# Designs tried in a protein design chat: VH-VL binders against q9umr5. Part 48

Target 1, 268 residues: q9umr5
Amino acid sequence: SYKPVIVVHGLFDSSYSFRHLLEYINETHPGTVVTVLDLFDGRESLRPLWEQVQGFREAVVPIMAKAPQGVHLICYSQGGLVCRALLSVMDDHNVDSFISLSSPQMGQYGDTDYLKWLFPTSMRSNLYRICYSPWGQEFSICNYWHDPHHDDLYLNASSFLALINGERDHPNATVWRKNFLRVGHLVLIGGPDDGVITPWQSSFFGFYDANETVLEMEEQLVYLRDSFGLKTLLARGAIVRCPMAGISHTAWHSNRTLYETCIEPWLS

## First folded at step 16 (VH-VL)

Design pm32
Fold by ESMFold2, fold request of step 17:
Structure pm32 (fold): chain C 268 residues (1-268), chain A 122 residues (1-122), chain B 112 residues (1-112)
Amino acid sequence: as target 1 above (268 residues)
Amino acid sequence: QVQLVQSGAEVKKPGSSVKVSCKASGGTFSDYAISWVRQAPGQGLEYLGYIIPIFGTARYNEKFKGRVTITADKSTSTAYMELSSLRSEDTAVYYCARGSYDSTGYEPFDYWGQGTMVTVSS
Amino acid sequence: DVVMTQSPLSLPVTLGQPASISCRSSQSLVYSDGNTYLYWFQQRPGQSPRRLIYKVSNRDSGVPDRFSGSGSGTDFTLKISRVEAEDVGVYYCMQGTQWPFTFGQGTKLEIK
């Protein structure tokens, strides 16, 4: 008998997108209760991320209560940020595997397929101007927009990412770190051919410096200061990095080899 | 210079809907907040909601209980506000407005449309 | 919602004399970035509103030097050092810190 699996979708997404993932789980882990949360679908996924976290929290509480031995989270794209915030704000979560499926964990800075779909012109250098304002912060994309050339604005104006990363001091930082550290495993999945997450290393807590050179997780200040527990988790052997080339952003949950290599081993 | 031109006055019956347009010219459109504000006769200003066209969705003042729909067409630089289930209390001048950018970041309401009178009667 | 309260609601003023309009918010308007998103607008009779002051004290281009804004936290003031005939109209404050963004009731400035 396997721990229940909770699936959290990404931007402009819905529960139907995960039909192949559900098939793979049913084949390899028969009898597993899998719940794909049907909240904030489509354009509702642009609502402020804290509103989404609150709604998803309400949905996961009864599932976790019925599974005292734990649950697994599979969280796709923007959904990975929702899930990481859940792990921080829930004193009572019992998540074993948090599987982050191509999620912009250190933020987004790119005119890629994801944002080119949204922004037909190249606008990444100017988006900070509205994102780092109260008007922009009312939209989820701006909640994790991370302009490496305006890091001071990001640190002060971000209502979400700078807080859950522990990049800006706040009264809950110690409690959130404690809660996050109760996770059993953090499974990081992504790859260079994603085409949307920019830099793609954001899925592994890498990100640009001011010169747009990618610094890996262990070079990030949030890791070095252990601001929300990444260094502690790595030292425990609790971080799994599973990069895979050749997968586009929309295909992560429908690739069998990716499932077998990166997801299946963690669904105990 | 940026100009916002709104559609003409409308007279509507209770229970119907109205859609007001706001066409921007003389500047860019997609990465600004396009706001909708109304003013009933002899009364103050009331914020309905806004859209950032590049995101393709709007934030709404919950006071209007889902009766307001705000959209934008980036290809024509035109924003729209639709108010449904009209009541006599919805009689007002409806304004659109766009912000601007300066050294301190984004600033709202730099440019205003001329206003559209919507009258709900009988 | 953040409530914005203006006083006075009616302000008759003699030409050439100073005028002062108060705006009080129900909670602090200081955002996480240290900015205070408090704005002043002027609406002349029969016209659309016009932004005068942004972020408490910054005068827009084309706004005469006789207009100034001040304040902090929850208490804000718009001052006109010498009222002119063209200043007749209604003045609104607005907060842009917490959605939904809200306006004060307005202050009608008239020449006595």
Scores: ipSAE 0.814, ipTM 0.911, lowest interface PAE 0.9, mean pLDDT 91
Fold by OpenDDE, fold request of step 17:
Formats: structure tokens, sequence, C-alpha cells
Structure pm32 (fold): chain C 268 residues (1-268), chain A 122 residues (1-122), chain B 112 residues (1-112)
């Protein structure tokens, strides 16, 4: 039998968004128990990410307990960060494949046309003001806002991303790294035509430097320092990068070609 | 420069709901937190919640158990606070306040509305 | 929730004399960024509250220099070097470090 699949949705999302993914999984891996976690839907997805991590943890623990052979995680957009944190805080998780589906793993710094409804004006350069404050950090978006021009504020005020990345020292850094390294495979999915994740390379742990030049994963301090185990995972062949062009952000979980190429191989 | 103008006094029956408005003028609206605080007669200040309009949702004090709804209309630079299932204990002056940014960072409660008296009585 | 405790709750003061209000938090108010988000507010009779001090010791624009804030961790103090008639009102401390953000009970300053 196939290992159970747990799905975590993204910002302003719900379980309904994954109806096509469920169909694909059922078709290609019949009998797979797929659980789309219906937590923090819609506007509730703006709640602090640590709160979400706790909620999702409570939901996945019983699922993992019933699947001693392991489970797969498919985590979409913001959900990818939730899942990474989840795997960092759980010392007994049994995740075989962690599939990060177009997630801003290295953070977000952009107000793309797609997010114009959220950012009616170009506020990218000013969002650090509210986000790097206690008031801003109560919202998920600010928890992974990564302003390359205000790195000091990010490192000190980010209550989520900077911590799970090990970019700021904290007493749980070693343990979280150990826990995260329990994952069998880290599957990173994203692409240049996403239109939301900015830069799109964030899905592959790439990000802007101070000049807004995109650096790759291997150039990042978190990799060089192996602060949360990224370098170790790569060294043992546990990281899979699956870039795909021509896919918009809202289509990652419903595109058949993407599923067959980037998701399906890791559900066995 | 920045002004917050709240709606007028309200008299409500128990069990009903009240919606207070707070219109901001003289500055930007979307990227500042608008806080709602109330004060019962002769009592202290109580934090209800706040909204950052650009995000479109609010953070609530769970003490109110879902009775408070805070919204914002970016097109009119107006924030709203709705309190449902009103009780006599909800009789209070309700204030909105907005933050600002200076060289030290973002700071809330730099500007205050004039307050809105809400009286709940049978 | 973080509990903010002010003392005294009533503060009668003679004009021209100094005043001191204490605010204690149930836990440290130091945030991850190293800042301490402790605020002082003044509310004169019949008026809206007014922010006096932000982040422990920073005076807002227009606040007289006779007002000063100090403290660290869990213990904070608002001082008025020379109380004036216009200083009559209720003073509140507030923490903005941990949600939900909470106020002290308030200290009523009156002239003897």
Amino acid sequence: as target 1 above (268 residues)
Amino acid sequence: QVQLVQSGAEVKKPGSSVKVSCKASGGTFSDYAISWVRQAPGQGLEYLGYIIPIFGTARYNEKFKGRVTITADKSTSTAYMELSSLRSEDTAVYYCARGSYDSTGYEPFDYWGQGTMVTVSS
Amino acid sequence: DVVMTQSPLSLPVTLGQPASISCRSSQSLVYSDGNTYLYWFQQRPGQSPRRLIYKVSNRDSGVPDRFSGSGSGTDFTLKISRVEAEDVGVYYCMQGTQWPFTFGQGTKLEIK
C-alpha cells in the first residue's frame, strides 16, 4: 500500500483548491489515503505561523502514528513554510517526502501584479516598517517577509523565518536541525512564471542580496553554515529541485504535467 | 496632520449590535495598524484588537470570544469596529488609534480618535 | 496574558513637586529585536488618551521634558519632575511585546 499523503494549503486557501491534486493521486496511486488539512482557511491563514504550526502539528500527529512506515507531505505556498517548521519542531516525525510546492522558503519580498489586491500601492519598500514590529509579526505574511535592504531588522525582528533558518541564534537551533534532517527527501518545486513568489527562486532557497541580485541556494549563508541542515541534505542526495516554467501560482496544485513530473515520483 | 474622526454616540439594547466607524485623514492608511480600545465609565483601558488594512484582517483579543469584528475600507480610509451580542458591561467609550513610523521604528497609538460612547441599556 | 501592575493607583501631588509611577510586568517585555515595547499614556479628564512615552524612555513630540520614562525587563517608571496643573489625569502603562497587548490599571494623578 502507498504511504498516506498529508496536504497543507497556502495563504487564503482551502481544501477545495486541492480537488484536482486528489484526483491525480487517486488515479495514479489508487488506495492512497490523502488528508487535506482543513485548518486556518481563508483569512485565518493570516494568523501567526507558529500558531498554525501548533494547530497542524496536532492534526498530523495522529496521522503519523497510524502510519509507522511513514507519510508524505505536500505543502503549498505559505504551507511549505509551515511544514518546514513542523518538521523542525517534531523530534519524532516520520516524513518520507516533503514536497514544497511553490513555497517562499527563503521568504517573500515582492508586490507582484497578482498580489495587487493585497498591495494596491507599491509598498514593498515600506512594508518592513510594520512587519518588523510586534504588531506586524502577528500576521503570517510578516513572519516570512524578508527585506534584503533591511537585513538587520529582518534578523532581529523576524519571529519565524529567521528562526527556522537558523539565521538568528536560539536555544533550539541544534535540535530543530536534527529534527528536520529526519526527512527522507526534500522536493522543491517552483518556477519563473509563478507571478506571486518573489523572487521565484525563493522556492529553491534562492533570494536577493542587498543589491536585489538573486543568489542561489549554495550561495546563501544558511546553506554555507548548514544552519538548519540544507547543506547536509544536499550532500546526501536528499534534495530534489524541480523547476517548471509556464505555471502560475494558483495552478501548481492543479497542473497535470507538473504533478506527473515533480510530485508523482515521490509518492511511492 | 493625521486625524481620526469617529462616528457619533450610540444607544443600544442588550443583544443588539453596534458598529463604530473611524475615518482617517491626512496620511496614508493601508500600512499602519488601527487599534481599537475601550474604556468603561470610571475604568481603565482595554485592548479589543487591531487591523492592518493592507492585510484585510484583524487581530482580536480572545477575551471577547468572537463578538468583535474589525474591518477596514481602504477606498475610504475608514476602519470599523462591530460588537455583537451587546451587554450592559459593554457600555463604554470606544477609541480608535493609529500608529506612525519614526527613526526608532513603527510605533502604535500616535493618533487617537475622539471616542464613541456606546450605551447598552434595556 | 502579560499582567501589567501599576502603583500607586491614586497619586495626590502638590504642585511643583515630583511624581513617580511604577509599572511592573508579569514577564520580560524585551522583544526579539532587543527593544522593549513599553508605553505610557496620559488621559486628561474628558479627553482621549495621549501617548507620552514609547519604548520605555522616548518622549513623543510635544511632551514636556519634565516627563521621563525609565526601566528595563519587568520594572518601569514614569517620572514627572515638576507636576503642573495640566498634568492632572490618569496615566496608563501598556506592553506591546506579546499579544494580547495589555494595559495597567491606571494611576490617577490629582493635585493636593
Scores: ipSAE 0.936, ipTM 0.972, lowest interface PAE 0.5, mean pLDDT 95
Fold by OpenDDE, fold request of step 17:
Structure pm32 (fold): chain C 268 residues (1-268), chain A 122 residues (1-122), chain B 112 residues (1-112)
Amino acid sequence: as target 1 above (268 residues)
Amino acid sequence: QVQLVQSGAEVKKPGSSVKVSCKASGGTFSDYAISWVRQAPGQGLEYLGYIIPIFGTARYNEKFKGRVTITADKSTSTAYMELSSLRSEDTAVYYCARGSYDSTGYEPFDYWGQGTMVTVSS
Amino acid sequence: DVVMTQSPLSLPVTLGQPASISCRSSQSLVYSDGNTYLYWFQQRPGQSPRRLIYKVSNRDSGVPDRFSGSGSGTDFTLKISRVEAEDVGVYYCMQGTQWPFTFGQGTKLEIK
C-alpha cells in the first residue's frame, strides 16, 4: 500500500485549492490516504508561523502514528516553511518525502502581483521597518521576509526563518537539525515563471546577496555551515531539485505535467 | 501632523455590539499598526489588539475570546474596533493609537485618539 | 502572558522633589534583536495616554528632560528629577516584546 500523504496549504489557501492534486494522487496511486489539513485557512494563514506549526503538529501526529511505514508531505508555498519547521521540532516524525511545492524556503523579498493585492503599493523596500519588529513578527509574512539590504535586522529580528535556518544561534539548533535530517527525501519544486516567490530560486534555497544577485543553495551560509542539514542531505543524495518553467504560482498544485514529473515519483 | 479622531460615545445594552471608529489623518495609513486599548473607569490600560492595514488582519488578545474584531479601511484611513456580546465589565474608554517609524525602527503608540466612552448598562 | 508589576501604585510627592516608579516584568523583555521594548506612558486627568519613553530610556519629542527611563531585563524605572504640578497623573509601563503586549497597573502620582 502507498504511504499516506499529508498536504499543507499556503497563504490564503484552503483545502479546496488542492482538489486537482487529490484527483491526480487518487488516479495514479489508488488507495492512498490523502489528508489536506484544513487549518489556518484564508486570513488565518497570517497568524504567526510558530503558532501554525503547533497547530499542524497536533494534526499530523495522529496521522503519523497510524502510519508506521512513514508518510509523505506535500507543502505548498508558505506551507513549505511550516512543514520544514514541523520536521525540525518533531524528534519522532516519520516523513519519507518532504515535497516543498514552490515554497519560499530561503525567504521572500518581493511584492509581485500576487502580493500587490495585499500590499497596494510597492512596499518591498520599506516592509523591513514593520516586519522586523515585535508587532510585525506576529504575522506570517514577516516571519519569512528576508530583506537582503537589511541582513542585520533579518538575522536578529526574524523570529522564524532565521531560527529554522540556524542563521541565528539558539539552544535548539542542534536538535532541530537532527530532527530535520530524519527526512528521507527533500523534494524542492519551483520555477522561473512562478511570479510570486521572489526570487523564485528561494524555492531551491537560493537567494539574493546584498547586491540582489541570486546565489545558489551551495553558496548560502546555511549550506556551507550545514546549519540545519542541507549539506548533509545533499551529500547523501536526499535532495531532489525539480525546476519547471511555464507554471504560475497558483498552478503548482493543479498542473498535471508538474505532478507527473516532480511529485508523483516521490509518492511511491 | 498625524491625528486620530474617534467616533462618539456609545450607550449599549448587555448582549449587544458596539463598533468604534478611528480615522487617521496627516500621514500614511497602511504600514502603521493601529492599536486598540481600553480603560475601565478608575482602572488601568488593557491591550485589545492591533491591525496593520496592509496585512488586512489583526492580532487579538485571546483574553477576549473572539469578541473583538478589528478592521481597517485603507480607502478612508479608518480603523474599526467592534466588541460583541457586551457586558457591564466592558464599560470603558476605548482608545486607538498609531505607531511611527524612526531611525531605530517601528515604535508603537506615538499618536492617540481622544478616546470613546462605551457604557454598557441594562 | 507577561505580567508587568508597578510599584508603588500610589505616589504622593512634594513639588520640586524627585519621584521614582518601578516596573518589573515576569520575564525578560529583551527581544531577539537585542532591544528591550519597554515603554512608559503618562495619562493626565481627563486626557488620553501619552508616550513618554520608548525602549527603556528614549524620551519622546516634547518630553522634558526631568523624565528619565532606565533598567534592563526585568527591572525598569521611571524617574522624575523634580516633580512639577503638570506631572500629576497616572503612569503606565508596557512591554512590547511578547504578545499579548501588556501594561502595568499604573502609578498614580499626586502632589502632597
Scores: ipSAE 0.936, ipTM 0.972, lowest interface PAE 0.5, mean pLDDT 95

Design pm32
Fold by ESMFold2, fold request of step 17:
Structure pm32 (fold): chain C 268 residues (1-268), chain A 122 residues (1-122), chain B 112 residues (1-112)
Amino acid sequence: as target 1 above (268 residues)
Amino acid sequence: QVQLVQSGAEVKKPGSSVKVSCKASGGTFSDYAISWVRQAPGQGLEYLGYIIPIFGTARYNEKFKGRVTITADKSTSTAYMELSSLRSEDTAVYYCARGSYDSTGYEPFDYWGQGTMVTVSS
Amino acid sequence: DVVMTQSPLSLPVTLGQPASISCRSSQSLVYSDGNTYLYWFQQRPGQSPRRLIYKVSNRDSGVPDRFSGSGSGTDFTLKISRVEAEDVGVYYCMQGTQWPFTFGQGTKLEIK
């Protein structure tokens, strides 16, 4: 039989967006219990990410308790950051596959196609000014905004991403790394035609240097120092990278070929 | 040169709602925190909440038990604060304020509206 | 919530003499970025508040140099070196480190 699957949505999202993914799972893994968490929908997805982590933790605890053999997480977009934080703060999680579906794991730095109508012209070079303040950190997009030209401000003002990456010293860093390393597999999914995650390699723990040149995961300081366990996981063969071209940000959970290639093999 | 102009004084019955407007002129609007603060007669300042219009959502002081709604209209550079289920204790002057940026980052409350007196009485 | 406590609440001062207002927070106001988000506001009779001092000690434009702010951690002070008649009003401290951001009770400055 199949382990239960828990689905965590992204920014401005709701549980309805995953109806096609649910159908794919039902077709290939009949009898699988799939729970799409209906929390922080729409504008509530802009609440501080630590508030979202707390709410999602309360929802997943009973599901994990009823499934001692383990569960799988499928976490989309911003939801992948929520899930990574869950794996760090829960010393009692039993997650086998953590499937990160086009998530900004190393942060976001770009005016995306979806955000250009919210932002007058180009905002990416100026957003750090409010994001790296207590007023901006009360909103989720600022919790993972990563301006490569103001990395010192990011490192010191980020209330979320710099902490879960182990980029700033904090008393929980060692225990969070230990908890994260209990995951069975980390499945990283994304691609160059996403159009929202910027750089798209953030979904694979790549990110810009100060010249906006993308450094791959293995070139990142958080990997080299093994700050939260990426190097250890890769050495165990527990990291799966599944890039796919031709998929826009809203289509990752509704593309059958993507599901069959990148998700289906990990839903044991 | 930045100016915040609020709507006029209001007299309301208990249990009703009030909506106060705050129009900004003389600068950009969308990427600042627009805050709402109130002051009961003879008393101090109390922070209600704020909106950053570019994000399209607000943060609220939970003390008001979900009675406060803060919105913004970017096309008119106008913020709104609505307080529902009014009580006599809500009688106060309501201020809006906008921050500014300096070389070290964001600073709140640089510009203040003139205030809007809301009186809740039978 | 962070509680901001001002003292004194009433401050009668002789014209030309110094004045000092204390503000204490229930927890440190130092944010992870090294900044201390502590502000002072002045409200003259019948007027809206105005920002006087930002981030502990930085004087806003147009604020006379007789005003100064100081302090760290949880203890902060606003000083007026020589009180003038125009300084009459209520002074508030405010913290901007933790939401909800909060004001002190106010200190009413009066000329004897």
Scores: ipSAE 0.817, ipTM 0.913, lowest interface PAE 0.9, mean pLDDT 91
Fold by OpenDDE, look of step 16:
Structure pm32 (fold): chain C 268 residues (1-268), chain A 122 residues (1-122), chain B 112 residues (1-112)
Amino acid sequence: as target 1 above (268 residues)
Amino acid sequence: QVQLVQSGAEVKKPGSSVKVSCKASGGTFSDYAISWVRQAPGQGLEYLGYIIPIFGTARYNEKFKGRVTITADKSTSTAYMELSSLRSEDTAVYYCARGSYDSTGYEPFDYWGQGTMVTVSS
Amino acid sequence: DVVMTQSPLSLPVTLGQPASISCRSSQSLVYSDGNTYLYWFQQRPGQSPRRLIYKVSNRDSGVPDRFSGSGSGTDFTLKISRVEAEDVGVYYCMQGTQWPFTFGQGTKLEIK
């Protein structure tokens, strides 16, 4: 039988968004038990990411316990960060494939059209002011806001991304790395036409330098230092990069071609 | 000069709801945290929650068990605090406050409203 | 929740004399960025609270230099070098390091 699939949604999202994905999985892998976690939907997705990690952990633990052979995670957008953190804090997870579906794995720095309704004014340059404060860090958006022009503030004030990245020293860094490395495969999915994840390469652990030049994963300090295991995963062939053009952010979970090319191969 | 002007005093029955407004003027609105704090007669200050309008949602003190709803209207630069299922112990002066930015970052509670007295009595 | 404990709760002071208020937190108020988000507020009778000090020792604009804040970790102090009549009111400490942000009980400063 197929391993269970657990799905984690993104910002301002819900389980309903994955109805097409469920259909695809059911069609191609009949009998697969798919659980779309209906937690922190809508506005609740703005709650602190560590709070979300705890909530999702409580939900996935019993699922994992019933699946000794392992499970697959499909985590979309903000959910990808939640899942990465989840795998970092769980010393006994049994995740075979962690599929990061257009997630800002290296953070977000942009106010694209998709986010303009949330940020009606151009806040990209100034959001650091509120985000890198205790008040701002109580919101998920700020937890992975990565301002390349204020790296010092990011490193010191980010209560989530900087920690799971191991960019800031903390007592759990070694253990979190060990835990995360339990994953069988890390499948990174994203693309240039996403329109939300900024830069889109963040889905592949690429990100801006101080001049807003995008650097690839292998150029990032987190990789070079192997702070949370990226270098190790790559070395053992556990990282899969699946870029795809022509897919908008809200279509990653509902595109059949994307599913067949980037997701389905890892659900066996 | 930044000013916060709150709505007038309210007298409510137990079980009802009250909605207090806080209009900000003299500056931007969306990227500042608007905090709500209350003070029962002769008592100290209690943090209810706060909203950062650009995020469109608030952070709440769980002590209130979901009875508090904080919203913001960016078009009118007005924040609202609604308290439902009112009890006599909810009798208090309710304050809104706004933060500011300095050279070192964000600092809350730089400006305060004049307060709104809410009396809950049968 | 972080508990903020002020002492004393009542502070009678003679005009011109110094005053000192203690605020202790149940845990360290040092944030990840190295700052300590401890605030002091003054509330005069019949008025809204007013921020006096932010991040332990920074005076707000318009706050007389007779007010000073100090401390670190879990122990903080607000001092008034020479109490004036206008200083009558209740003083509160507040932590902004960990949600929910919490106030001390307040210290009522009165003139003897």
Scores: ipSAE 0.928, ipTM 0.968, lowest interface PAE 0.5, mean pLDDT 95
Fold by ESMFold2, fold request of step 17:
Structure pm32 (fold): chain C 268 residues (1-268), chain A 122 residues (1-122), chain B 112 residues (1-112)
Amino acid sequence: as target 1 above (268 residues)
Amino acid sequence: QVQLVQSGAEVKKPGSSVKVSCKASGGTFSDYAISWVRQAPGQGLEYLGYIIPIFGTARYNEKFKGRVTITADKSTSTAYMELSSLRSEDTAVYYCARGSYDSTGYEPFDYWGQGTMVTVSS
Amino acid sequence: DVVMTQSPLSLPVTLGQPASISCRSSQSLVYSDGNTYLYWFQQRPGQSPRRLIYKVSNRDSGVPDRFSGSGSGTDFTLKISRVEAEDVGVYYCMQGTQWPFTFGQGTKLEIK
């Protein structure tokens, strides 16, 4: 039978948003136990990411305990950062496939008309001022805000992303790397028409340099230094890249072709 | 010039709720931390929590967990603090405050409201 | 929670003499960005608090240069080089390094 699947949602999201994904799994892999975690819904998704990691950890422990052969994670948008942190802090996780569905893995630096309520155009160049302060770091969006023009502030003030990326020294770096490397596969999904994740290549561990030119994963210092295991995973053949054009940010979990191409093969 | 104007004094019965407003004028509002602090008569300052209006959610001091609600209305540049299940020890002056930005960062508590006296008595 | 301890709690001072207020935190206030988020506020009788000093030693605009802040790590001091009548009131330190952010108990400065 199929391994259980755990779904972790993103910013301003809830479990209902994944109803089509659940239908696809039921149709192609009947009998699969799928749990969409009903935590930090809506505005609660703005809580500090470490608080969310702790809450999701408590929820996944019993699911993993009942599935000694392993589980799969499907983690959408901000949820992909929560899941990556889970894989780092859990000594005893049994995750086979970690499926990162359009997640800002190297951070976010953008606003669009689509999210104008949250990211007004006037805020992109100025948001670093509050985000890189203790007041701003108490909110999830600031935990992964990555201003390429103030990278020194990011590296030193980030309470979450700079740590799970191993971009700043901390006493748990070696243990977190070991834990993360126990994953069977890292499946990276995203695309150029997403419209929210900025740059969209953040979903593949790419990001801007100081000129806002995107450097790919293999050009990133976190990859070159193998700070949390990306180089090791790639060498092991454990990284799967599945880009797909034509999908907007809110449609990743409701596109059947995307599911069949990028998700289904990894739900053993 | 930035000013914070709070709603007027209130007398409340134990067990009821109070909602204090804080209207900002003379500057921008949505990308600052708007903090709520109280001061019982003859006592020091207690930090209740704060909101950054653009994010639409607040952080609360655990001491007041479940009794305090902080919100903001960006269209009117007004923040609100509601305290429920009032007790005699909630008698205090309630202040709102907003920060400011310097050349490289954010500094809290640059501007203060005039304070709102809330008296809890039978 | 980070506990902020002020001393003295009551400070009678002769006009024109120096005054010193101590503030101690239960843990370091140095944040990962190298800043120390320690603030001083003055509350004159019948008024709202006013920020005097931000990040340990930076005097706010309009604050007289007789006020100075110093310290590091866990121990901080507010000094008034020559106390004037307008300085009467209560002085608070506050830490902004770790949520929940916390105030000291206050130091009431009075002219003898």
Scores: ipSAE 0.822, ipTM 0.912, lowest interface PAE 0.8, mean pLDDT 91

